# VH-VL binders against q9h9l3: the designs that were tried, part 14

Target 1, 176 residues: q9h9l3
Amino acid sequence: PRKMVAIDCEMVGTGPKGHVSSLARCSIVNYNGDVLYDEYILPPCHIVDYRTRWSGIRKQHMVNATPFKIARGQILKILTGKIVVGHAIHNDFKALQYFHPKSLTRDTSHIPPLNRKADCPENATMSLKHLTKKLLNRDIQVGKSGHSSVEDAQATMELYKLVEVEWEEHLARNPP
Below, E stands for the ipSAE of ESMFold2; O stands for the ipSAE of OpenDDE; V2 stands for 0.75 times the mean of E and O plus 0.25 times the DockQ between their complexes.

## First folded at step 29 (VH-VL; framework fv_unasnemab)

Design t2 (at its last look DockQ between E and O 0.81; V2 from the best seeds 0.00; counts 0 for: pae E 2.7 > 2)
Fold by ESMFold2, look of step 29:
Structure t2 (fold): chain C 176 residues (1-176), chain A 131 residues (1-131), chain B 107 residues (1-107)
Amino acid sequence: as target 1 above (176 residues)
Amino acid sequence: EVQLVESGGGLVQPGRSLRLSCTASGFTFGDYAMSWVRQAPGKGLEWVAEIDSKPYGGHTEYAESVKGRFTISRDDSKSIVYLQMNSLRTEDTALYYCTRDYSDIEISGRYWKYYEYMDVWGKGTTVTVSS
Amino acid sequence: DIQMTQSPSSVSASVGDRVTITCRASQSIRSYLNWYQQKPGKAPKLLIYAASRKQSGVPSRFSGSGSGTDFTLTISSLQPEDFASYFCQQYYWYPLTFGGGTKVEME
């Protein structure tokens, strides 16, 4: 079986009025939740809004951050050939300027059996915080210090494990 | 043996177009990023463009001097990388090399090292832009 | 863009000489720098990657050092096959940039 990892990213505001989301932190964990990668990343363009309340990113984190080009190279080498789990993972791949094969991608925001376990509509897009609270009895993204991409990646992996057998069989029967 | 063979160069007038090809052999082409690097007569090396492997999303990057005029692309079924050069200028006159780009990481505990370099070069194809 | 300033632009040397080539970046590139050798009429080939790591098959007389903005390629005892041009190249940030080159010529 292929190895499986979970990824989560934090973004800052770049571009006009800080409305463009650019990668500023990325965390990757293995199946057991061990941290494989966790780096602050310097975006290729000027940071207009650190979005600290949600991102947890502050100016001091950028002083010695890994430049986007280098970080992207590291991250893609880690992801290649693996099943990658994320929540609304398209946003993470967009920030990485990257496409992962659909057959190796798992998005916990779009798994009907997972929503069903949470007593949510099967085709609804549920937040990671909500699913984690309902299904794992854990509070994540707590307080004013912003999200932790390590915490979020770990939660995402645990959520996927709840439906892993069922969903992997579904995908084998219904290849994307 | 790993080889890259460029073709499609020639003499053209300013404002015209050319398409360069680079045929790869001896390795799994789809696993590698590829670049074009040029060298004007008697001058140094200038990186022109890069294209990621398809598994990495096929992302492209360009030198500022060629943005909007040149397009890099790849056909993995034929093991060919292309450089479409539009609106050619006299300063585009050069020997154009195709390169295979190698990258890797070295993991030591929680420390990540990243390596990237052009490990295979073709012999180049000459583009001359003049009246 | 990160400018790479290479010096000297040329050097005349004899077999057995120690040759030192420097490369300076316009901003810190940590250790994200490569060195290439180009013999007359030939394509470049990689010598050193990540500032100091020798590529397989590169003779022990070649060494690279430096970090941040200042980098050095050293040939400890020049051999006849080492008369060539040498280029540094940074991969820290796009666009990738080369130094202007150093031509090592026979005296």
Scores: ipSAE 0.540, ipTM 0.848, lowest interface PAE 2.7, mean pLDDT 92
Fold by OpenDDE, look of step 29:
Structure t2 (fold): chain C 176 residues (1-176), chain A 131 residues (1-131), chain B 107 residues (1-107)
Amino acid sequence: as target 1 above (176 residues)
Amino acid sequence: EVQLVESGGGLVQPGRSLRLSCTASGFTFGDYAMSWVRQAPGKGLEWVAEIDSKPYGGHTEYAESVKGRFTISRDDSKSIVYLQMNSLRTEDTALYYCTRDYSDIEISGRYWKYYEYMDVWGKGTTVTVSS
Amino acid sequence: DIQMTQSPSSVSASVGDRVTITCRASQSIRSYLNWYQQKPGKAPKLLIYAASRKQSGVPSRFSGSGSGTDFTLTISSLQPEDFASYFCQQYYWYPLTFGGGTKVEME
């Protein structure tokens, strides 16, 4: 079986009015939830909005942040060949300016069995926070300090593990 | 044998266009990023452009001096990387090298070190821009 | 842009000499630095990557050291085939930049 990792990224606002989402932190965990990667990342453009309330990113985190060029290289090497689990993962990939093969991607925001298990509409897009609370009885993204990408990545992996068998079978029958 | 062979160089007038080609052999071309590096006569090395491998999205980067004028591209089916040079200037005169860019990571604790280098170079193709 | 400043621009040395070339970055590039050797009329050749890692086939007399902003390439005992130009290169940030080069000449 292929190695599986979960990824979660935090983005800050760059460009005009901070409308461009730029990668500012990336966390990757393995199947067991062990942290493989967790780095603050310096965007190539000036940060206009740290989005701290959500991202948890502060100016001080950028002082020794890994430049995007290096971070992207690291992350892509880590992800290569892996099944990558994420929540609304297209945003993470977009921020990375990279798209993982669909066949090796698992987006917990689009897994009907997961939603069903959480008594949510199967085709609805549920938040990671909601699913985590409902299925893992755990509160994430709590407080004013912003999100923890490590915590979110771990939660994402745990959620996926709840439906892994069923979903992998489904995907095997219905390749993306 | 791993080899890169540049072609397409020549004498052109300012404002004209030229397309350089670099043909790769001896390795899986599509797995590697490729770059162009130029060297003006008697001068140092100047990075010109880079293109990632397709699996990594084929991202491109350029030196400021060539942005908007040069375009790097690749045809993996032919194992060729190209450099389309438009609006050429006299300062673009140089020997243009094609390079294979290797990258990898090494883990040290929780730290992942990324390294990248140009381990294969062609012999270069000469571009002369003169009126 | 990250400027790479090499010193000296040229050095005269004899066979057997210890030669030291310095490369200074305008800002910290951690260890994301490579060294290349270029002989007259030839393409550059990779010598050192990641500041201190020797490329396969590179003689033991070559060594790289440094981190942050200051880097050094050392040839412990210069050999006849080592007379060439040497370039440092950072890949910490775009654009990729090379040092101005150091020409090692025969005294």
Scores: ipSAE 0.865, ipTM 0.936, lowest interface PAE 0.6, mean pLDDT 95
ESMFold2 (binder alone), look of step 29: mean pLDDT 93; pTM 0.945

## First folded at step 30 (VH-VL; framework fv_unasnemab)

Design x9e (at its last read DockQ between E and O 0.95; V2 from the best seeds 0.86)
Fold by ESMFold2, fold request of step 33:
Structure x9e (fold): chain C 176 residues (1-176), chain A 129 residues (1-129), chain B 107 residues (1-107)
Amino acid sequence: as target 1 above (176 residues)
Amino acid sequence: EVQLVESGGGLVQPGRSLRLSCTASGFTFGDYAMSWVRQAPGKGLEWVAEIDSKPYGGHTEYAESVKGRFTISRDDSKSIVYLQMNSLRTEDTALYYCTRDYSDIEEGRWKYYEYMDVWGKGTTVTVSS
Amino acid sequence: DIQMTQSPSSVSASVGDRVTITCRASQSIRSYLNWYQQKPGKAPKLLIYAASRKQSGVPSRFSGSGSGTDFTLTISSLQPEDFASYFCQQYYWYPLTFGGGTKVEME
């Protein structure tokens, strides 16, 4: 049995008009929700828009942030060989400039049994905040100070646990 | 047993192109990032380019002095790394080494290690009139 | 770009001497620094990684220290096979950069 981790990332705006999303924080938790990794990350290019309302990233966080090169190296080594759980996880992998094997990837935004438990349409893409409120009776991403990637990664792992047995069996029958 | 063999060097005129090859053996080529490092006659070492393993996305990076002129690529089926060198200049004259790049983390604090653990003997590129 | 400044550029020493080579980064690179040895006519080989960790098979007389901007490679008792050039290299930020090298020569 492979180890399982959950990941969540926060991005800032880079490139023309701040439209490119660049990694500025990453949190990884283990199966029990213990924090394995949590770093502010300095993108290799100029930050145009901190996107603080959503990202929680402020200029002061970048002062001692880990360079993207080092952070990417750390994160990819932590993820290698593990089942990685995330919410809309494609965006996280894009920001990491990385592709994790589909057979080891779990995306809580696209798990029909999870939507069913939340009384949501099975094909709908539901927000992490919505699923967490409905299924865990927990409010995340509260206030105007932005998201916590630790909090979000922990919520993501707890959501996956609700459907883990059913979904792992489904994937074993239907290899990606 | 682990071996890197560079080839394709030679004498070329400025403005011309040359392609270097690095043939790898004795290890699982697809698991490793690879780099080119050059050394001008009587000078120190200069990193030129790197390419990640395909599982890590195959991302490339270049020294500023070669950006837009050189292209690193890999063919994992043949265990070969290439360096396509266009618009060559006199200052590109050097011995070009191919390297296997090792990386790892130390659990706990996740201390990240990265270094060139295997080097070839190099292939000489001379750019002159 | 992070410039790596090595000193001295060369040193003359005898077998048994203690040799100290320094490397200074133009900005903090924390501990993300390697040391390579290059014997005449040969490819470089790794000695020290992450500022202070010895590569497997490297003799105990080699040690690395430092963090931030200032780093040191020490050879505690020089042996005949240690006459070579030594290069520091940072991997903190792209582009990867080497120091200018230090040639250790027979006195």
Scores: ipSAE 0.782, ipTM 0.901, lowest interface PAE 1.1, mean pLDDT 93
Fold by OpenDDE, fold request of step 33:
Structure x9e (fold): chain C 176 residues (1-176), chain A 129 residues (1-129), chain B 107 residues (1-107)
Amino acid sequence: as target 1 above (176 residues)
Amino acid sequence: EVQLVESGGGLVQPGRSLRLSCTASGFTFGDYAMSWVRQAPGKGLEWVAEIDSKPYGGHTEYAESVKGRFTISRDDSKSIVYLQMNSLRTEDTALYYCTRDYSDIEEGRWKYYEYMDVWGKGTTVTVSS
Amino acid sequence: DIQMTQSPSSVSASVGDRVTITCRASQSIRSYLNWYQQKPGKAPKLLIYAASRKQSGVPSRFSGSGSGTDFTLTISSLQPEDFASYFCQQYYWYPLTFGGGTKVEME
């Protein structure tokens, strides 16, 4: 079986009005939840909105941040050949300007068995926070200090593990 | 044997266009980013453009001096990287090298590195009135 | 842009000499620096990557050191085949930039 990692990214706003979501932090954890990668990332463009209440990113985090060029290179190399688990992962990939092969991607926001287990509509898009509370009885993304991408990545991996067997079998029968 | 062979250079007048080609052999072309680096007569090296591998998105980057005028592209089926040069200027006169760009990461520390490990012999572009 | 400043621009040396070439970045590039050798009439050849790692086949007399803004390429004992130009190159940030080069010539 292929190695599995979970990824979560935090974005800041760039562009004239801060409407462009730029990668500012990326966390990658392995199957056991061990942190493989956790870096603050300096976007190529000036940050207009740190979105701190959500991202947890502050100006001070950018002082020694890894430039996007290098960070992207690192992240892509880490992800190569692995099954990548994320929540609403298309946003992370968009920020990375990279799309992992669909056959090797697992999005916990689009796994019907996971929603079913949480007594949610199977085809609904539930938040990571909600699923984590329902299925893991854990509170994440609390307070006003912003999200922790490490915490979110770990939660994402744990959620996926709840349905891994069933979902992998499903995917084997129905490859994307 | 790993090698790159550039072609398409020549003498052109300012404002004209030229298309350079670089044919790769001896390695899995599609797995590598490729770059163009030029060297004016008696001068140093100047990076011109880079194109990433398709699996990584095939993104392109350019030196400011050529942005809007040059376009780097690749045909993986033919193992060729191109440099379309439009609106050529006298300062574009140089020997143009094609390079294979290797990148990797060291596990643990996640030390990332990239370098140009294969160079062609170059093709000469002369822009003169 | 990150400017790479090499010094000296040229150096005259004899076979057996220790030659030191420096490269300074306008800002920290950590260790994301390569060194290339270019002999007259030839394409550049990779010598050192990641500031201090020798490319396969590179003689032991070549070494790279440094981090941040200051980097050094050292030839411990210059050989006849080492008379060439040397270039540093950063890949920390776009655009990729080379140093101005250092020509090692025979004294």
Scores: ipSAE 0.918, ipTM 0.963, lowest interface PAE 0.5, mean pLDDT 96
ESMFold2, look of step 30: ipSAE 0.702; ipTM 0.880
ESMFold2 (binder alone), look of step 30: mean pLDDT 92; pTM 0.936
OpenDDE, look of step 30: ipSAE 0.880; ipTM 0.944
ESMFold2, look of step 31: ipSAE 0.706; ipTM 0.881
ESMFold2 (binder alone), look of step 31: mean pLDDT 91; pTM 0.930
OpenDDE, look of step 31: ipSAE 0.879; ipTM 0.942
ESMFold2, fold request of step 33: ipSAE 0.763, 0.760; ipTM 0.895, 0.897
ESMFold2 (binder alone), fold request of step 33: mean pLDDT 91, 92, 92; pTM 0.928, 0.936, 0.937
OpenDDE, fold request of step 33: ipSAE 0.916, 0.915; ipTM 0.962, 0.962
ESMFold2, last read: ipSAE 0.624, 0.754, 0.721; ipTM 0.866, 0.895, 0.890
ESMFold2 (binder alone), last read: mean pLDDT 92, 91, 92; pTM 0.937, 0.936, 0.937
OpenDDE, last read: ipSAE 0.917, 0.915, 0.917; ipTM 0.963, 0.962, 0.963

## First folded at step 31 (VH-VL; framework fv_unasnemab)

Design y6e (at its last read DockQ between E and O 0.90; V2 from the best seeds 0.84)
Fold by OpenDDE, fold request of step 33:
Structure y6e (fold): chain C 176 residues (1-176), chain A 129 residues (1-129), chain B 107 residues (1-107)
Amino acid sequence: as target 1 above (176 residues)
Amino acid sequence: EVQLVESGGGLVQPGRSLRLSCTASGFTFGDYAMSWVRQAPGKGLEWVAEIDSKPYGGHTEYAESVKGRFTISRDDSKSIVYLQMNSLRTEDTALYYCTRDYSEIEEGRWKYYEYMDVWGKGTTVTVSS
Amino acid sequence: DIQMTQSPSSVSASVGDRVTITCRASQSIRSYLNWYQQKPGKAPKLLIYAASRKQSGVPSRFSGSGSGTDFTLTISSLQPEDFASYFCQQYYWYPLTFGGGTKVEME
């Protein structure tokens, strides 16, 4: 089977009024939750809004941040050929200006069996925080210091592992 | 043998268009990013444009001097990269090289490197009134 | 843009000489720097990548060093075939930028 990784990204606001979401941190973990990649990333444009309460990103994190060009190159090399697991992963890919093949993508925000296990409507979009609490009895994204992309990526992987077998079988029968 | 062969250069007047082609052989073309680099007579090298491989989204980048005027594209089925040059200026006069861009990441420290390891012989573009 | 400044612009040397070419970036580019050799009438050839890694087939007399803003290409013992122009190139940011070049010519 293909290698599997989970990814989570934090974004800051750039452009006019900070409405453009730009990649500022990316974390990638392997199947076991080991951190493969965790870098602060310097956007190509000036940061207008760090969105710190959510992103956890502060100005100091950008001092030695990896420029987006390099980070993108690194991340894409890591992801290529792998099954990539994420939560609402479309946002991460958008920030990366890259879209992984659908057949190799797993979005935990769109896995009905996962929602079912959490006693949620199958077709609802549940937050990572909620699913993690319900299914893993773990609190993530606590406090006001912002999210940890490593923590979120690890949680995402753990959630997927709960439904991996049945979901992979489903996808095999119903390829995207 | 790995090689790149540029074509399409010539003499044109300012404001005109020209399309350069670069035909690749000897390697799996679709796996590599490609770039155009130009060199004005007696001058240094200037990066012009880059196009990534399709698996990585085929992202394109341009030098500021050519943005909005030049378009880089590729046909992987033919192993060709193109440079469409519109609104040509006298300062666009140069020998235009096609390059194969290699990139790699090493595990552990995730050292990333990128370089142009194959160059064509170039095709000359002269813009003159 | 990141400016790459090479020095000297030209150097006269003799066979057997040690030749040192420097490249300075306007800001830190870590080790994301390549060196190319261009012989008269020929296309550039990759010599060094990632600041210090020698491309396959490149003679041992060539070496690259440096990180951050200051980089050096060294030819330990200049050979007749080494008379050429040399260019550094950064890939830290877009746009990719080259140094102005250094012409190594015969004394």
Scores: ipSAE 0.903, ipTM 0.956, lowest interface PAE 0.5, mean pLDDT 96
Fold by ESMFold2, fold request of step 33:
Formats: sequence, C-alpha cells, structure tokens
Structure y6e (fold): chain C 176 residues (1-176), chain A 129 residues (1-129), chain B 107 residues (1-107)
Amino acid sequence: as target 1 above (176 residues)
Amino acid sequence: EVQLVESGGGLVQPGRSLRLSCTASGFTFGDYAMSWVRQAPGKGLEWVAEIDSKPYGGHTEYAESVKGRFTISRDDSKSIVYLQMNSLRTEDTALYYCTRDYSEIEEGRWKYYEYMDVWGKGTTVTVSS
Amino acid sequence: DIQMTQSPSSVSASVGDRVTITCRASQSIRSYLNWYQQKPGKAPKLLIYAASRKQSGVPSRFSGSGSGTDFTLTISSLQPEDFASYFCQQYYWYPLTFGGGTKVEME
C-alpha cells in the first residue's frame, strides 16, 4: 500500500508583467497532517510581483530561501512513488516543472463525490476555502496576510479523507 | 557492468554541426538524469548540459556558453543520450564526457545530494579550420 | 552563474606531505559542493560530496570541509596514487560549475 501526502504551493509573479507563476513556498504533509516539508523557495528568475496578499511571500522570506533547483530535487524525491493530494494540483506541478502519474494524483478541486457532499454541482471547480468551510467547518486563508501552504495542505488532506474510500474504489474500477 | 560509451566525435570546421551519442548499459537508464561535461586540452572541466529523467519531467539545462547552439536529448527505449551541437566554434574543442547523475535525499532532514557517479571515457571533438 | 575559484592551480609535493586545496564560491552555496579527482588520461572520480561526506572506498587521508563560500580538500599524507588533478563542483544553482582545478604533482 502506497503512502499518501498532500502538497500545497505558493507562487510569486515572474516574467513579463509578473504574469508567470514561479514557486516560492511548498508544504507537504503526511496522512495525519504532520508537516514533512515546508520551505521558502527562491525562483531562478527575478521576482516582479510577490503577490503577498494571496501568497504570503515577502522579500525577507527570500533572503535565506532554498534555491529552486535544490527545492525541486527535494520535493520530487519526497513525492516519488506516493499518492499526492492537492487542490487544483496541476498548477503546483507546473510550478515544479514536473508531472506526477495521474494514477497517483488526487485533485480535491475535481472530485465529484466531494462536491456532492458540499451540495455543489459535481463538475464545478470549488475553492479550497469554500470546501473547507462547508465540509470541515474551518476558516482558512483568513485576512489579507496571504495563504499558509501548511494550513492549505492540511485542509486538503482532511477533505480527501471524507471521500477517500469511495474515490479510491472508483479509481480502482476506472483507471485513469 | 554499469557503462557509458560516447561516440560521434571528430574533426569539423567552425560553423558546422555534430551529434554525439552516449550509450548506457548495466542500469535502469530511465531512473537517472544524464549530463555532458567537456574538457578542453590541458584545461579543466566544464559542465555543458543536463537532461532529467522522464518521470521527473525530462527538463533540460545548459551552460550559458552553449545555450541556443546545443541540444541534449534522450531516447529511453535505446538507453541513449544525445548532444546535438550546432554552430560549432573553436572554443568547443574538447573531450566530451557523458555522465550519469545520481541524487538522493537524507531521510527526515531532506538534505539533498547530487553528483556525477558514472563517467564515460569521452569522445573528442576538434573544431578547426 | 556561480563562479568557483580554486587555488592553487598547481602544487608540487612529496609523498607524506599534507596538501590543502581551496575552493571559493562567488556566493553562498551552503554545503552543496563536490570534489572530484582526475588522474591523467582518465575520467574524473567523485571523492567528496556535500562538502564533507566521503564517497565509499575513498581513503581516510582525504577530507573535505567548509560551508557558505569557502571550502577545502585536504590530503593528510600524500601517497603516490594521489598525484592527480582535483576539481570542486557546485550544484546549488544552474549552471553547474567546476573550479579551475588543482594539479598535484611530484617534486
């Protein structure tokens, strides 16, 4: 039986007009919500927009941040061979310049049974904040100080657990 | 036995192209990143290019001196790494090594280790009028 | 690009001598540094990884130290087989870069 982890990333703006999303923080938690990895990450490109209101990233976080090359190496080694849970996880993998096997990927933004529990349309893309409030009675991403990738990864794992038995059974019968 | 064998070197004029090949054997090729490292006659080592394993995205990186002129690629079905070298210059004259790149993390602390653990014997490229 | 400055470029030494080779990075690379040995006509071989960790089979007379920008490789008592060139290499950022090398040769 494969181990399961949840991941969440925070991005900053790089490239022309700060429109490219580059990894600046990554948090990984285990099944029980314990933090396995939590690092501020220095992108290889100049940061144009810290996006602090949403990312929580400030200039001082970059002073001792781990270079993207090293962080990517660490993160990919941690993820290898594991079921990885995330929310809109395609964006996280894009920022890591990485593709995780679809059979080992769980995206809480695209799980119909989870939406159904939240009394939402099964094919709708629901925010992590909304699902967490509705299904876990928790407020995350509170205030204007930005998101916590630790908090978000923990919430993502708890959401998945609500549908884990049903969804794992579904995927076993319907391999991606 | 774990082995890397380079080929495709030779004498070429400036501005021309050359393709190097590196044939790997004795290990699971698809699990490893691979690099090219060159050494000009009587000089030190210069990293040239790297290609990640396909499960890790197959990402490529280049030394600034070759960026835009050289292309690294891999064919995992044949266990071969290529280096396509275009617009060759006299300063590209060197012995070109193929390397297998090993990496690991330390449990719990996540310290990251990376080094070139297997080297071929190299293939010589001479760029001269 | 992180420039690696290695010194000396060469050293003449005798068997039994203590040899110290230094490597300086143009910016902090923490401990993300390797040392390679290259004997004449042969491919390089890893000696030390992560600044101070000895590769399997490397004799105890070899040691690496340092962090940040300043690193050393020490051969505590030079042996005949140690006459070779030595290269540091950082893996902290792309591009990967080597020091210019230090040739250890017989007096």
Scores: ipSAE 0.783, ipTM 0.903, lowest interface PAE 1.1, mean pLDDT 93
ESMFold2, look of step 31: ipSAE 0.704; ipTM 0.879
ESMFold2 (binder alone), look of step 31: mean pLDDT 92; pTM 0.937
OpenDDE, look of step 31: ipSAE 0.852; ipTM 0.929
ESMFold2, fold request of step 33: ipSAE 0.747, 0.771; ipTM 0.893, 0.900
ESMFold2 (binder alone), fold request of step 33: mean pLDDT 92, 92, 92; pTM 0.939, 0.939, 0.936
OpenDDE, fold request of step 33: ipSAE 0.898, 0.899; ipTM 0.953, 0.954
ESMFold2, last read: ipSAE 0.717, 0.751, 0.700; ipTM 0.883, 0.895, 0.886
ESMFold2 (binder alone), last read: mean pLDDT 92, 92, 92; pTM 0.939, 0.937, 0.937
OpenDDE, last read: ipSAE 0.901, 0.897, 0.899; ipTM 0.954, 0.953, 0.954

## First folded at step 32 (VH-VL; framework fv_unasnemab)

Design ctl_ser (at its last look DockQ between E and O 0.03; V2 from the best seeds 0.00; counts 0 for: pae E 12.1 > 2, placed apart)
Fold by OpenDDE, look of step 32:
Structure ctl_ser (fold): chain C 176 residues (1-176), chain A 129 residues (1-129), chain B 107 residues (1-107)
Amino acid sequence: as target 1 above (176 residues)
Amino acid sequence: EVQLVESGGGLVQPGRSLRLSCTASGFTFGDYAMSWVRQAPGKGLEWVAEISSKPSGGHTEYAESVKGRFTISRDDSKSIVYLQMNSLRTEDTALYYCTRDYSDIEEGRSKYYSYMDVWGKGTTVTVSS
Amino acid sequence: DIQMTQSPSSVSASVGDRVTITCRASQSIRSYLNWYQQKPGKAPKLLIYAASRKQSGVPSRFSGSGSGTDFTLTISSLQPEDFASYFCQQYYSYPLTFGGGTKVEME
């Protein structure tokens, strides 16, 4: 089987009124939760809103941040050929300006068996925080420091592992 | 035996087009990224373009010197990678190598590596008026 | 773009000599560096990847070291078949870039 990684990105606001979401941090973990990548990333455009309360990103994090172009190259090399797990992962890919093949993508926000296990409606979009609490009895995204993309990526991987066998079998029978 | 064989090189005038081909054998072609690297006469190596495997999305990257003029593509059913070269310039004159690119993650160290472990013999492109 | 500078551009040596080739990056590339060997009239061959990892089949006399901006390829005891050109290559970011090369010649 292909190697599996989980990804989580934090975005800041750029462009007019800071409404454009730009990649500012990316974390990638392997199947065991080991950190493969965790970098602050400098957007190509001026940051208007750090969105710190959610992103955890502060101005000081951008001082030595990796330029977007460089970071993107590195991240793509890591993701190449992998099954990529994420939560609402389309946002991460959009920020990366890269779209992984659907057949190699696993979005924990769109896995009915996972929601069922959490006693949630199968077709509902549940938050990572909620699923993590329900299924892993763990609190994430707590405090005033904002989200930790490493923590979120690890939680995402752990959630997927709960339904991996069932979901992979489903995908095998129903390829996207 | 793992092998790459380039073809399609030749003499062309500036502004003309040329299409290079590289035929792979001895390995599962579709699992690997492929690149073109060129070497001008008596000079060093210059990376030209890369295309990822289809399962990885077929992502392409180009050197700035060829961006907008060259296009890398692949046909996995034939185990061939192509380099379409348009608007050729004299500075494009070189021996063009096809390479197999390998990348992986070392789990224990949380690091990744990428390298070109298989090279063809190259095909010569000469752009001259 | 990241510029890779190799030194020396050429070196004359004898069989049995210790040969050291240096590669410097214009900015930190961590350990994302490969070394290739190219013999006259032949295609390049991978020697070292990830700065210090030896490719399968590469003789023990070859070694790579370094991180950040400064890297070194060492041939502990030069053999007749080692007279060739050597190139470093970074894969820290696109575009991928090579050093200018070092030609190891017979003294």
Scores: ipSAE 0.253, ipTM 0.757, lowest interface PAE 2.7, mean pLDDT 94
Fold by ESMFold2, look of step 32:
Structure ctl_ser (fold): chain C 176 residues (1-176), chain A 129 residues (1-129), chain B 107 residues (1-107)
Amino acid sequence: as target 1 above (176 residues)
Amino acid sequence: EVQLVESGGGLVQPGRSLRLSCTASGFTFGDYAMSWVRQAPGKGLEWVAEISSKPSGGHTEYAESVKGRFTISRDDSKSIVYLQMNSLRTEDTALYYCTRDYSDIEEGRSKYYSYMDVWGKGTTVTVSS
Amino acid sequence: DIQMTQSPSSVSASVGDRVTITCRASQSIRSYLNWYQQKPGKAPKLLIYAASRKQSGVPSRFSGSGSGTDFTLTISSLQPEDFASYFCQQYYSYPLTFGGGTKVEME
């Protein structure tokens, strides 16, 4: 009954020597992998390090990017009341300056049954790339031109579907 | 084979200028930030300047001791980073190293690492009357 | 600017000795600290990044620890090739700064 979305964000470095991770792209997909939101976002602070090797963000992407305050409002409207799936999702919420209810949050980096299916230690924090390759036979984040947040969000949703029934039942019996 | 080769050092009088060059090979130069680090004879290391990759904004940063006198720049088509050194002082006498600055975020994007992973052999600048 | 204070400035040691080098930052730099080794006439070489992580090929006798303001590089059993100068370097904020160095020399 409750709708489910997957989110992935790309961050750039702001603050002293670019140590602060600030939101510069956000992608949201529905259960079927259709893109609901995909925008470049202009951080409110000066960008010190685009982190392009990982983020895929370049200066040209910021020219017409949506200001952070506006983008945050759009994104939170999509997320509110939904089950939100992500990978290491606390970083995405931190960049959004937002806390989604734990009962509605699913983090594919911390799902023991998912790790078990991948023949990985159940309590390990596994990368999205490794889980996707092992369980979906799909290569993501190929090359050094940066990650695609749409690709990553879609992969995250597909991974969750592999354990959805088991994990939703587990959470119902063991509320966070 | 990743290499950095500095050139342009020499003996120069105070108040004069020099331009150092660092030619890079064996890696995708445009993806990396580059720095200059100097070491006076018998002394420790001093970071001088940094230039980010052009996709990351091409931003420059300088040590206070060189601000307004030195300018770092890059030519990605030639894989060269430059240090234009104006108004040289005797205290600028040093071996000048070019460095490639590696940065990485551990999987999960939660930990940021940055260090000088490739160093040239350096070029000597001597500022003396 | 963040000052990095290394101690000792030099240490005389013998092969097999445990050597401890400290680095103190003038303010918290969390774990944003690197250690470099420099042999005479050579360029520096990275040993440790992020305070405690060993670079590829660095012998197990080297270890780094600390966070905040106080950091330590330890060589558990000094080898002949370890006689060199060691520098800490913070990358928390600009300007990037190195410690003054510690020369490890033969007793």
Scores: ipSAE 0.006, ipTM 0.533, lowest interface PAE 12.1, mean pLDDT 88
ESMFold2 (binder alone), look of step 32: mean pLDDT 93; pTM 0.942

